# VH-VL binders against SHC-transforming protein 3 (SHC3), part 20

Target 1, 186 residues: SHC-transforming protein 3 (SHC3), of Homo sapiens (Human) (q92529r149to334)
Amino acid sequence: LGPGVTYVVKYLGCIEVLRSMRSLDFSTRTQITREAISRVCEAVPGAKGAFKKRKPPSKMLSSILGKSNLQFAGMSISLTISTASLNLRTPDSKQIIANHHMRSISFASGGDPDTTDYVAYVAKDPVNRRACHILECCDGLAQDVIGSIGQAFELRFKQYLQCPTKIPALHDRMQSLDEPWTEEEG
Short names: E, the ipSAE of ESMFold2; O, the ipSAE of OpenDDE; V2, 0.75 times the mean of E and O plus 0.25 times the DockQ between their complexes.

## First folded at step 15 (VH-VL; framework fv_reozalimab_arm2)

Design n2 (from r6 with light chain R55K Y99W; at its last look DockQ between E and O 0.48; V2 from the best seeds 0.66)
Fold by ESMFold2, look of step 15:
Structure n2 (fold): chain C 186 residues (1-186), chain A 128 residues (1-128), chain B 110 residues (1-110)
Amino acid sequence: as target 1 above (186 residues)
Amino acid sequence: QVQLVQSGAEVKKPGSSVKVSCKASGYTFTRYAISWVRQAPGQGLEWMGRINPSSGTANYAQKFQGRVTITADKSTSTAYMELSSLRSEDTAVYYCAREYIGSIYNPSYETDYWFDYWGQGTTVTVSS
Amino acid sequence: QSVLTQPPSASGTPGQRVTISCSGSSSNIGSKTVNWYQQLPGTAPKLLIYSNNQKPKGVPDRFSGSKSGTSASLAISGLQSEDEADYYCAAWDDSLSGWVFGGGIKLTVL
């Protein structure tokens, strides 16, 4: 896969995630993203797709999510998925919404029966800290998007298993700074 | 509506092969992987393998390695499963099923997916 | 024999609650989510529960799933005659690099 694959999707916003995905089990990670989608969609008028009434979130889920950021809510964006990053830009590429290196992305959740039109992912960066980012994907595109994200995750994982020299290159560049502090994937 | 329509029943001799088709409609075929699952008479379900139609990449259960070939034809939105060197134990109903990707955890590459739609099944009988 | 263990049958009367069990190991249920499939007589399997305890659209509230350790359970409250079917648990298995299913449990509504 060359320079990556690009989709046009709608960015709904993000919401803080107050715990590392590494500290949570798989089903809790999924429930957090489902709750994040619900909160952001309630705040954004005209979000595509309908939500069923849900039972109230558990106290645990409510304590894990923080403040939302709707600055770019409802904007069509260009999402580029590569083994290096998820890059979100306006379609004219004049404005960067977010750029997340693969090592900073811990979790992605595609559309399920209640959230078919959505993809959510948890990443950290200097601006948003750790946040769950919500994408609205028209016309069944969500499974294509999550599939491409999954392929990028898989290729990165396979490369780490097969390329022991990657560690020496990181060591050579700035071992003490690069190893312990910058790689937090959740 | 999502539909998976499979080819008709087959009767085969031991040592021969069978190729079952699964035609998809109501969705974009290349966006979802297809798994094949079989069920011997009065028995449970057994996973055989899967294919990603966009890449053509297939993965097989160890039990069927070397005997099964799973392919996809994008132009007809059809997946195929071919099982060779048939034995009497291969008598079963063969199902195709669409995979739905739920969630993916990056650091250790853990995935959650399930089979959200199934074909009607194709009965294959292997007898001398 | 199936990798995941289910009792071969269960029964109940209309209105009662029944629990269907599924036992696995650390390489499957212990570390992976569990799905449940319902197979009505003469039909293909149908997704009933995904991700341990989530229900797709159209699955009645009387169905619920849970997981503890290396075991999973499907509970049916307010049993109805149309619930008579075979039920399969399923999970990914890391050691086999593939899906594994229970042997199926035939539920009879008396």
Scores: ipSAE 0.679, ipTM 0.793, lowest interface PAE 0.7, mean pLDDT 84
Fold by OpenDDE, look of step 15:
Structure n2 (fold): chain C 186 residues (1-186), chain A 128 residues (1-128), chain B 110 residues (1-110)
Amino acid sequence: as target 1 above (186 residues)
Amino acid sequence: QVQLVQSGAEVKKPGSSVKVSCKASGYTFTRYAISWVRQAPGQGLEWMGRINPSSGTANYAQKFQGRVTITADKSTSTAYMELSSLRSEDTAVYYCAREYIGSIYNPSYETDYWFDYWGQGTTVTVSS
Amino acid sequence: QSVLTQPPSASGTPGQRVTISCSGSSSNIGSKTVNWYQQLPGTAPKLLIYSNNQKPKGVPDRFSGSKSGTSASLAISGLQSEDEADYYCAAWDDSLSGWVFGGGIKLTVL
């Protein structure tokens, strides 16, 4: 990815995730992110997707998904994807909406067949704690975005495999995602 | 629109090599892996291998290891599959397919993938 | 022999419900998602089901997928003549570090 790849997408906000992704199976992780997309899209005016009458969410999913933060919802942003981070900025003011270090990102997913223009990822940050961030990616861009995120994940994983002595074991890496975000006092 | 267009039919002799091309369009070529799958007449689908076009890294099924080479040309958005030492049993339709990424778990790189687009297939006939 | 096991053939009459099975192991279906592909005669395979039970746009509601343990199933309700095709299950196999397919099942509509 080099310096990273940049996309113009719409930020729809985030929803708190109350459980560690590590504690969940892969299917549940996927369900959480898709449910998050649905909930945030319903909450944000003008979000594309006539959500057909959804089956009531499972009690399980409702217990895992917390409150939504719709700050910056509906804004066009520049999303920069690199092996280091996902960086969300306003195109004009260069205001940073979020900078999620790759180590803080645990999961990424596309939408369901009704939400194909959406990408969601789970990250930890000081403001939102653990949250699923929702991106609207129009005109097929969602596939490119998730592809880029996947490529970033892959590259990091490969780096880990090449330098096992410098990087905590996979188990330790998974544990580090559950550690509370400590502001490195720079 | 995403499209995978493969090269035309091939007739080869035993012991020779065949190289099939798969030209991708309608998306960023380097973002998705390409797999090769073949199907012998009246038989099922058989995975041969895959390539990440970005890195050029290829993985192969054990059955084809040492005999198959999968490559990608970024400049032309084209994937290639070369099969050497051809035998009559290699007579098949060869497909390229794009691997779509559904979900990814970062720490372990556990993935949910599927083949969302397929080439039209290339018939390779190996005969004396 | 295919790593995933499917019956070689199935049949049904129009309007019937047909179920196609796919059996694997802990290294593939047991730990990975299952995809299903439909192949009409003389055509390339088409994605029918992904992630065990998800459907791409354009796939009729009468198609459904499920997974339990090391087995997966494709159900076709209200069978139609156009459903006559070969059906393949697929999964990633961790032990093989590659994709595996079922042997395919030929579905005949009587």
Scores: ipSAE 0.749, ipTM 0.873, lowest interface PAE 0.4, mean pLDDT 91
ESMFold2 (binder alone), look of step 15: mean pLDDT 89; pTM 0.917

Design n3 (from r6 with heavy chain S108L; at its last look DockQ between E and O 0.45; V2 from the best seeds 0.65)
Fold by OpenDDE, look of step 15:
Structure n3 (fold): chain C 186 residues (1-186), chain A 128 residues (1-128), chain B 110 residues (1-110)
Amino acid sequence: as target 1 above (186 residues)
Amino acid sequence: QVQLVQSGAEVKKPGSSVKVSCKASGYTFTRYAISWVRQAPGQGLEWMGRINPSSGTANYAQKFQGRVTITADKSTSTAYMELSSLRSEDTAVYYCAREYIGSIYNPLYETDYWFDYWGQGTTVTVSS
Amino acid sequence: QSVLTQPPSASGTPGQRVTISCSGSSSNIGSKTVNWYQQLPGTAPKLLIYSNNQRPKGVPDRFSGSKSGTSASLAISGLQSEDEADYYCAAWDDSLSGYVFGGGIKLTVL
């Protein structure tokens, strides 16, 4: 990805995720992301997504998703994706909305067939704690965005494999080590 | 409506090349990867490779490396698969399919991809 | 031989429940999501299940997918005559850096 790739997208806000993605299976992670998209789109005026009356969310999903932060909701932003971070800025580049280090991002979704214009990702930051951030990416741009995020994930994964400090235990053995993400002060 | 329309049936001699086209419509062509999958008579599905039409970057299955070329023309929203040095074993129906990226888990890079739309298929017969 | 392993054939009577298995390894099913495709005779494959257990629009709820470890399963409840088809499991494989399919299973409705 080099210096990174930049997209212009609409930021819709975020919703707190009360449980670690590591402690959940892939299906549940996906469901959380989809529910987050649905909730945020319903809360933000003008968000494209006549989400057909979805079945009431499961009690489980409701227990995992917390409060929404709709600060900057509806704003057009510059999204820069690199192996280092996802950087969200105002178009004039004067204000940083969020800078999420790649190590703090645990999950990303390009949506499902009903949410093809949305990208959601789960990240940790000091302001929102653990939250799912929702991006509106129109005209198929969502697939480019999630593709770029995927490439960043892949590159980091490959780097990790080349320097195996800890052999990623098979999915079944990853005990949820809630290790606090220590910000290495570089 | 999303559609992938492929070129017509081909009859080729051994040692020759075939180029199959896949015209996409109903969506922004550059936003989705296109994969090629073939199926020999009475056999299963076999992935051949993929292309990102935006970047032009293609990836190939090891089995076809050096013999297959996948390209995309943005101006016509058309993907191409060219297979060279044809053999009788290359007799198959060739499909193009649109790739959809669902979700990705970090740092283990657990991925979620599927083919949501398929072309109608192109029959390629290799006979002496 | 296909990277993912499926039985070559299965059969059932109308109204029965049929289960189709798919076995892989840590480099594919063990670390990636599984998709299922239905192929009717003389037609292109159609997406039946994505992300292990999700149904696209238009797919009946009698179709269900599951995954455990390095194996996946497609269950068809209330088997109907129109379900007679070939079924393929599929996943990305990290070791091959490519998409892989099962050998396919021919389902016959008796």
Scores: ipSAE 0.788, ipTM 0.889, lowest interface PAE 0.5, mean pLDDT 91
Fold by ESMFold2, look of step 15:
Structure n3 (fold): chain C 186 residues (1-186), chain A 128 residues (1-128), chain B 110 residues (1-110)
Amino acid sequence: as target 1 above (186 residues)
Amino acid sequence: QVQLVQSGAEVKKPGSSVKVSCKASGYTFTRYAISWVRQAPGQGLEWMGRINPSSGTANYAQKFQGRVTITADKSTSTAYMELSSLRSEDTAVYYCAREYIGSIYNPLYETDYWFDYWGQGTTVTVSS
Amino acid sequence: QSVLTQPPSASGTPGQRVTISCSGSSSNIGSKTVNWYQQLPGTAPKLLIYSNNQRPKGVPDRFSGSKSGTSASLAISGLQSEDEADYYCAAWDDSLSGYVFGGGIKLTVL
């Protein structure tokens, strides 16, 4: 494990994702993260946004997103990105807001004219189950942040490609993303 | 502002090699991959391959595998494309382009990207 | 070119609406997003539409993109003489493990 790269970003909150990203195509995953950004930004009192009036989301998108969690909404946080995890801490680093091991993260999105300052990622954890987490990354930092996340994803995929028994390893990677987190699992 | 400035036009003999440079400025070079795209006279665009400057990992279109080498130098913020064993049909304008990351799927490392900034192009003419 | 199919040309008069098509397969447009590039004569390509239907900053809203199944469309309303260019659709293709462009369509504004 390395020490990673650290950014200071705003955490806007998260919204539960009721379907596995594996069960959806790439375009649908992207649409879900765009909708998640919109809903969380609308719910946060101080969120910056230049959202235009949009068509109502499809019945499918409405059925995939669940409850939001705004416990830390609008807080500046320390985000550390490493090949092992995405770690979110309070400004004094005394409290971990979330620690998402790379195996629990399925998808990240950071490109859109309407949401250029945002990065969203879908991860499982014991508090929020599978949820889309929304980060506000001011002044062009969003591409730096998504780029660092992408490098972590790429490095772990490169490790997978070097695995001697790829069929069982692929099963493990995909199956862990399909299963919901429960406290009974640990 | 983001700029990609390419090396000047070249005239090459068949069988030789050409190396085109693409110097990036106005952004953090290691945060964005660089693709190379060529366009033969009067023809369409053809993707050749890409490089991730932070990892040094390159990927090539099957057509060019074995003849193309794409590299990056972090210290000079410069990407390079070298095409060997040149033929007359390699006469083209060669572009570098910056990838903008849209979304990334972790388990299979699939990314949604597009080319938001392009170099001015480098004309390579292969003739006797 | 061969993977994504575009007609070779299209034309219109100023003020008209023109639709430019692109046909692909399940290994590209059917599962991946579509991007569009505009190339004015003698210039580098320019990003026109990304992620199926999104416009980058500075692209007028008279340009719009869509996809349905394995096909994509670029619509240009209120044609202007400056719109005379080549237009390319593009997408990632899983079967080729590469980024593919359509053959391009030359739009003439009469």
Scores: ipSAE 0.636, ipTM 0.777, lowest interface PAE 0.6, mean pLDDT 85
ESMFold2 (binder alone), look of step 15: mean pLDDT 91; pTM 0.935

Design n4 (from r6 with heavy chain I101Y; at its last look DockQ between E and O 0.49; V2 from the best seeds 0.65)
Fold by ESMFold2, look of step 15:
Structure n4 (fold): chain C 186 residues (1-186), chain A 128 residues (1-128), chain B 110 residues (1-110)
Amino acid sequence: as target 1 above (186 residues)
Amino acid sequence: QVQLVQSGAEVKKPGSSVKVSCKASGYTFTRYAISWVRQAPGQGLEWMGRINPSSGTANYAQKFQGRVTITADKSTSTAYMELSSLRSEDTAVYYCAREYYGSIYNPSYETDYWFDYWGQGTTVTVSS
Amino acid sequence: QSVLTQPPSASGTPGQRVTISCSGSSSNIGSKTVNWYQQLPGTAPKLLIYSNNQRPKGVPDRFSGSKSGTSASLAISGLQSEDEADYYCAAWDDSLSGYVFGGGIKLTVL
């Protein structure tokens, strides 16, 4: 629940995702996020695992990922996870790196055994459109981070099921999360 | 070294309840969810439900909804599974298992996880 | 009746390759990753394969997993006597909002 839980993690950057997560099966969503981690880790100077050899990606997975944005790569950030959003700020809280409302987040993936320090999530925002954002969660924090994200997703989903008249139907919210980004005032 | 140590065997009468404990060690208890899985004699594995120890949020398989309660005590690093209204077909070995989260799809809350460490099992026998 | 269907038994000879099958639906294997568990006689299950084809530390590369459509397979090459065990496929199921296991398959090494 708000104000949420806060972690200090390393932001590695993001990479554009050229297809909606709704259009892909669950296994493919996971493979895309793992490929995104690999590409961003190889591109970020001094990133943990940056020199580890990786298997060549499939041609299909390569075609789904677009350009990377490494503007804040390697920066320690404050990540706040709540049922409302994932909020990324500089440690001094002067600058918001990203603020992704839950309606704009479609997928999150923790690391596998050879990349246990990473969490990735796919979200839309006006700057990066649909992109996979990569977090390095040192000292065994990755499972705490993905667990907190999972709880936020679950609590939001349960809140919808308890008060469907006040909250858009699950189908409507699913379409909103998977559709192209649209600027709205308010 | 990660360990899940469960409480001892139990013999119960039909209509009663059983509460099995699962004490975790060798890792930070609140960082991993715990699932409960049972196995009747000579039969396969059956998932019963899970708990996130950090939030206290539990989820149950439809078959057990209303009969099972899964809880966690952060101060003792112990998860519990209580099954009520016992019947003879509830005779089984009950396992706790640690979840490792792989992926989560937000719009419909779909998860992908696996069980990397298991308890030794607790035999529960239901007989008159 | 298991949501994931496995044959009740399989057999092979030492040194050979055996393939163990698992059949599901679009609400599980068709859209989710598949995990495999090995259960040696008298012991708790242990994770053998996760995320379709990934091996935990300590699992030799003679174990491999794959999936196609709504079906999954576990292949064991260079079969050894210690591979004699029960094998379970498992996945999340959207329709049940729960984790499901196959009925299990008893592998005998002849």
Scores: ipSAE 0.557, ipTM 0.722, lowest interface PAE 0.9, mean pLDDT 83
Fold by OpenDDE, look of step 15:
Structure n4 (fold): chain C 186 residues (1-186), chain A 128 residues (1-128), chain B 110 residues (1-110)
Amino acid sequence: as target 1 above (186 residues)
Amino acid sequence: QVQLVQSGAEVKKPGSSVKVSCKASGYTFTRYAISWVRQAPGQGLEWMGRINPSSGTANYAQKFQGRVTITADKSTSTAYMELSSLRSEDTAVYYCAREYYGSIYNPSYETDYWFDYWGQGTTVTVSS
Amino acid sequence: QSVLTQPPSASGTPGQRVTISCSGSSSNIGSKTVNWYQQLPGTAPKLLIYSNNQRPKGVPDRFSGSKSGTSASLAISGLQSEDEADYYCAAWDDSLSGYVFGGGIKLTVL
């Protein structure tokens, strides 16, 4: 990815995720992100999503998804994807909405067949704690975005495998995602 | 509506080449990868390779490496699969399929993608 | 030989529950999601299950998928005559850097 790839997308906000992704199976992770997309799209005016009458969310999903933060909702942003981070900025590059280090990102998902224009990812940050961030990516751009995130994950994974001295067991790597956000005192 | 329409049946001699086309419609062609899968008579499905139409980057199954070429024409929204040095064993129905990239889990890099749309298939018969 | 292992055939009577298996390894089913495809006679494959257990729109709820370890299973409840088809499991394989299929199961409705 080099310096990273940049997309112009719409930020819709985030919703708190109250449970660690590592404690869940892949299907549940996917369901959480899809439910998050649905909830945020319903809450944000003008969000494109003919959310037909959804089955009421399962009690399980309701217990995992917390409050929404709709700060910056509806804004067009520059999303830069690199092996280091996902960086969300206003188009004038004056304001950082979020900078999520790749190590803090546990899961990324496209929408379901009815929400193909959305990408959601779960990240930890000091402001939102653990939250699922929702991006509107129109005209099939969602596939490019999720592809880029996947490529970043892959590259990091390969780098990790090449550094034998730091090969914590997959279990240890997953534990690092649950470590409290330590503000690097710059 | 998403559609993948493939070229018609081919009859080829051993040692020759065949090029099958897959025309995509109903979506932005450059946004989704295209895979090629074949099925010999009475046999199972076999993945041959894939292409990212945006970048033109193709990946191939090891079995077909050096003999298969997958390309994409953005201007016509068409993917191509060319198989050279044809043998009788290459007699099969060849399918193109659109890939959908669903989800990724970090740090294990568990990925989730599938073929959501398929072409109707192209029968290629290799006979002397 | 297919990378994923499936029994070659299965059968059931209308209304029965049938389960078909798919066995893989750590480099595919163990680390990747499993998809299932239905192929009716003389037709192209159709996506039946994605992401281990998700149904596309239009697929009846009598079809269900599951995954555990390096194995996956497709269950068909209330078997119907129209379910007579070939069924393929599929997954990405990291060791092969490619998509892999099971050998396919021919399901006969008696």
Scores: ipSAE 0.849, ipTM 0.907, lowest interface PAE 0.4, mean pLDDT 91
ESMFold2 (binder alone), look of step 15: mean pLDDT 91; pTM 0.937

Design n5 (from r6 with heavy chain T111V; at its last look DockQ between E and O 0.66; V2 from the best seeds 0.66)
Fold by ESMFold2, look of step 15:
Structure n5 (fold): chain C 186 residues (1-186), chain A 128 residues (1-128), chain B 110 residues (1-110)
Amino acid sequence: as target 1 above (186 residues)
Amino acid sequence: QVQLVQSGAEVKKPGSSVKVSCKASGYTFTRYAISWVRQAPGQGLEWMGRINPSSGTANYAQKFQGRVTITADKSTSTAYMELSSLRSEDTAVYYCAREYIGSIYNPSYEVDYWFDYWGQGTTVTVSS
Amino acid sequence: QSVLTQPPSASGTPGQRVTISCSGSSSNIGSKTVNWYQQLPGTAPKLLIYSNNQRPKGVPDRFSGSKSGTSASLAISGLQSEDEADYYCAAWDDSLSGYVFGGGIKLTVL
């Protein structure tokens, strides 16, 4: 995965994530992304194939997701995946929608096995803080996209392991990726 | 709609090899990895290895390393599993299965995946 | 002799609830998600539960999964005759660098 791989996908928007991904088990993270996809699809008129009634989320899931941001919702974008970042640009490449360095990405999920058209990932950026970003991908492309993200994660992890004196620091790096938000009183 | 169709049953002698095919249809072949799983008579399931058809990269279970070769032909949307130096203990039904990646997590790279579609199985009997 | 241990069999009557267990270790269930596969007699396995407790489309809601520590369980409520099958838990195992299945459990519906 040298200079990266680029996909054309539809950006649906993002939803604030109020808890660190590190504090949640793997299946809870998957449920967060499923709920995030559901909420964003319900909020975006004409979104593909995601209007089926959903069961209400658990109280825990409702407390984890915050406000949605639908800026750029429904736009076709260029997604470039490299070991350095996930970079999202408008089709004319004149505007960066988001650039998430690998250190800022904690979790990525593919769609529901019954409907395979979504990728969601949790990242921090200056505009949205910690948020779950939702991508709609054409038939089968979501698995290609999540596979490429996985390869980028794997390659970064293997690079870390090739420096033995840095092994204890991997845990510290993960903690900084999930750096606590400032708690507000009120 | 997604379908994995495997080659027919085979009877083999000890010491020979077998190559089982798995033809995929109803989806873009290069977008999903294929795993191979076997099941000896009256026994459970045993994962053998996998291939990414796009890159051609294969990974094998430790038990089969050196005896199994998994390949893919993009032009025919077909994956293959070849097992060499056959023994009577290799008598089994061999399945191909499509991998689905659910989620991944950074930086410690952990992957959640499962097998969402399976071939019908290929019976291989090793008998002298 | 699998690294994932399941009881060899279970039984129940129609309408009952049956719980099927799967025990592993920190190198698999303790740190990885658990999937469940159903295998009807003479057929290929079928995905039943993914990611510990998620049901694919078409799997009835009377099937549920859970995980605690290094153990996982599959519950089947409202047992029906068509539930008679073999059930396998599965997970990735770091120490083997491979995907592993439990030994399987034969569920008989009386």
Scores: ipSAE 0.508, ipTM 0.765, lowest interface PAE 1.9, mean pLDDT 83
Fold by OpenDDE, look of step 15:
Structure n5 (fold): chain C 186 residues (1-186), chain A 128 residues (1-128), chain B 110 residues (1-110)
Amino acid sequence: as target 1 above (186 residues)
Amino acid sequence: QVQLVQSGAEVKKPGSSVKVSCKASGYTFTRYAISWVRQAPGQGLEWMGRINPSSGTANYAQKFQGRVTITADKSTSTAYMELSSLRSEDTAVYYCAREYIGSIYNPSYEVDYWFDYWGQGTTVTVSS
Amino acid sequence: QSVLTQPPSASGTPGQRVTISCSGSSSNIGSKTVNWYQQLPGTAPKLLIYSNNQRPKGVPDRFSGSKSGTSASLAISGLQSEDEADYYCAAWDDSLSGYVFGGGIKLTVL
């Protein structure tokens, strides 16, 4: 990815995820992100796909998904994807919406057949704690975006495999994702 | 409408190579990976490999490593699968398929894929 | 031999419910989502079910998928003559770093 790839997408906000992704199976992770997409789309005016009658969410999913933060919802943003981070900025590049280090990102997903223009990813940050961030990516751009995220994940994974001395057991690496953000009092 | 149109049937001798094409239309070619799957007569489906047309990066099943080459031409929206050192066992229908990425898990790079569109298939017969 | 295991054949009468099984391991079905493909005679495979139990647009609701542990199942309710086909389960396999298929099952409608 080099310096990274940049996309113009719409940010729809995020929803808190109350459970660690590592504690869940892959199918459940996918369900959580898809449900998050649906909930945020319903909450944001003008979001595509909000009008389809949804099955009531499972009790399980409702217990995992918390409150939504719709700050910056509906804004066009510059999304930069690199092996280091996902960087979300306003188009004028003056304001950083979020900078999520790849180590803090646990899961990424596309939408279901009714939400194919959406990408969701779960990340930890000091503002939102653990949250699923929702991106609207129109005209098939969603697959390009998720593909780029996948490439970043793959490259990091390969780098990890090449440096066996630093390979904390996959278990240890997953534990680092659950470490509370200690505010470095600078 | 999304379409994958493959090249015509091939008859090859053992030891030769075959190159099958898959022309994509109805979507942005660079935004989706293409996989190749084959099916021997009366047998099941076998995944061979995939390519990201945007980056040109290909991945192969271990069974075909060193013998298969998957490429993509962005200018023509066409993916290619070349299989070398052909054997009688390579007689099969070869399919290209568009890959849809569902979900990805970090840091283990667990991934969810499926094939939402398929080519019509290309019959390759290897006979002496 | 296919990484995922399916019975070679199944049969049913019109209107019946048929269940097709798919058995895998922890490196595929146990940790990944399962997809199902339908292949009519002389045609290319078609996506039938994705992500264990999701139906693409145009697939009838009489088709349903489920997963438990290292096994998956495709259920066909109200079996119809047009359902006569080969059915394949599929999943990503972590140990092989690739996509894997079941051996396929031939469903006959009697």
Scores: ipSAE 0.815, ipTM 0.890, lowest interface PAE 0.4, mean pLDDT 91
ESMFold2 (binder alone), look of step 15: mean pLDDT 91; pTM 0.934

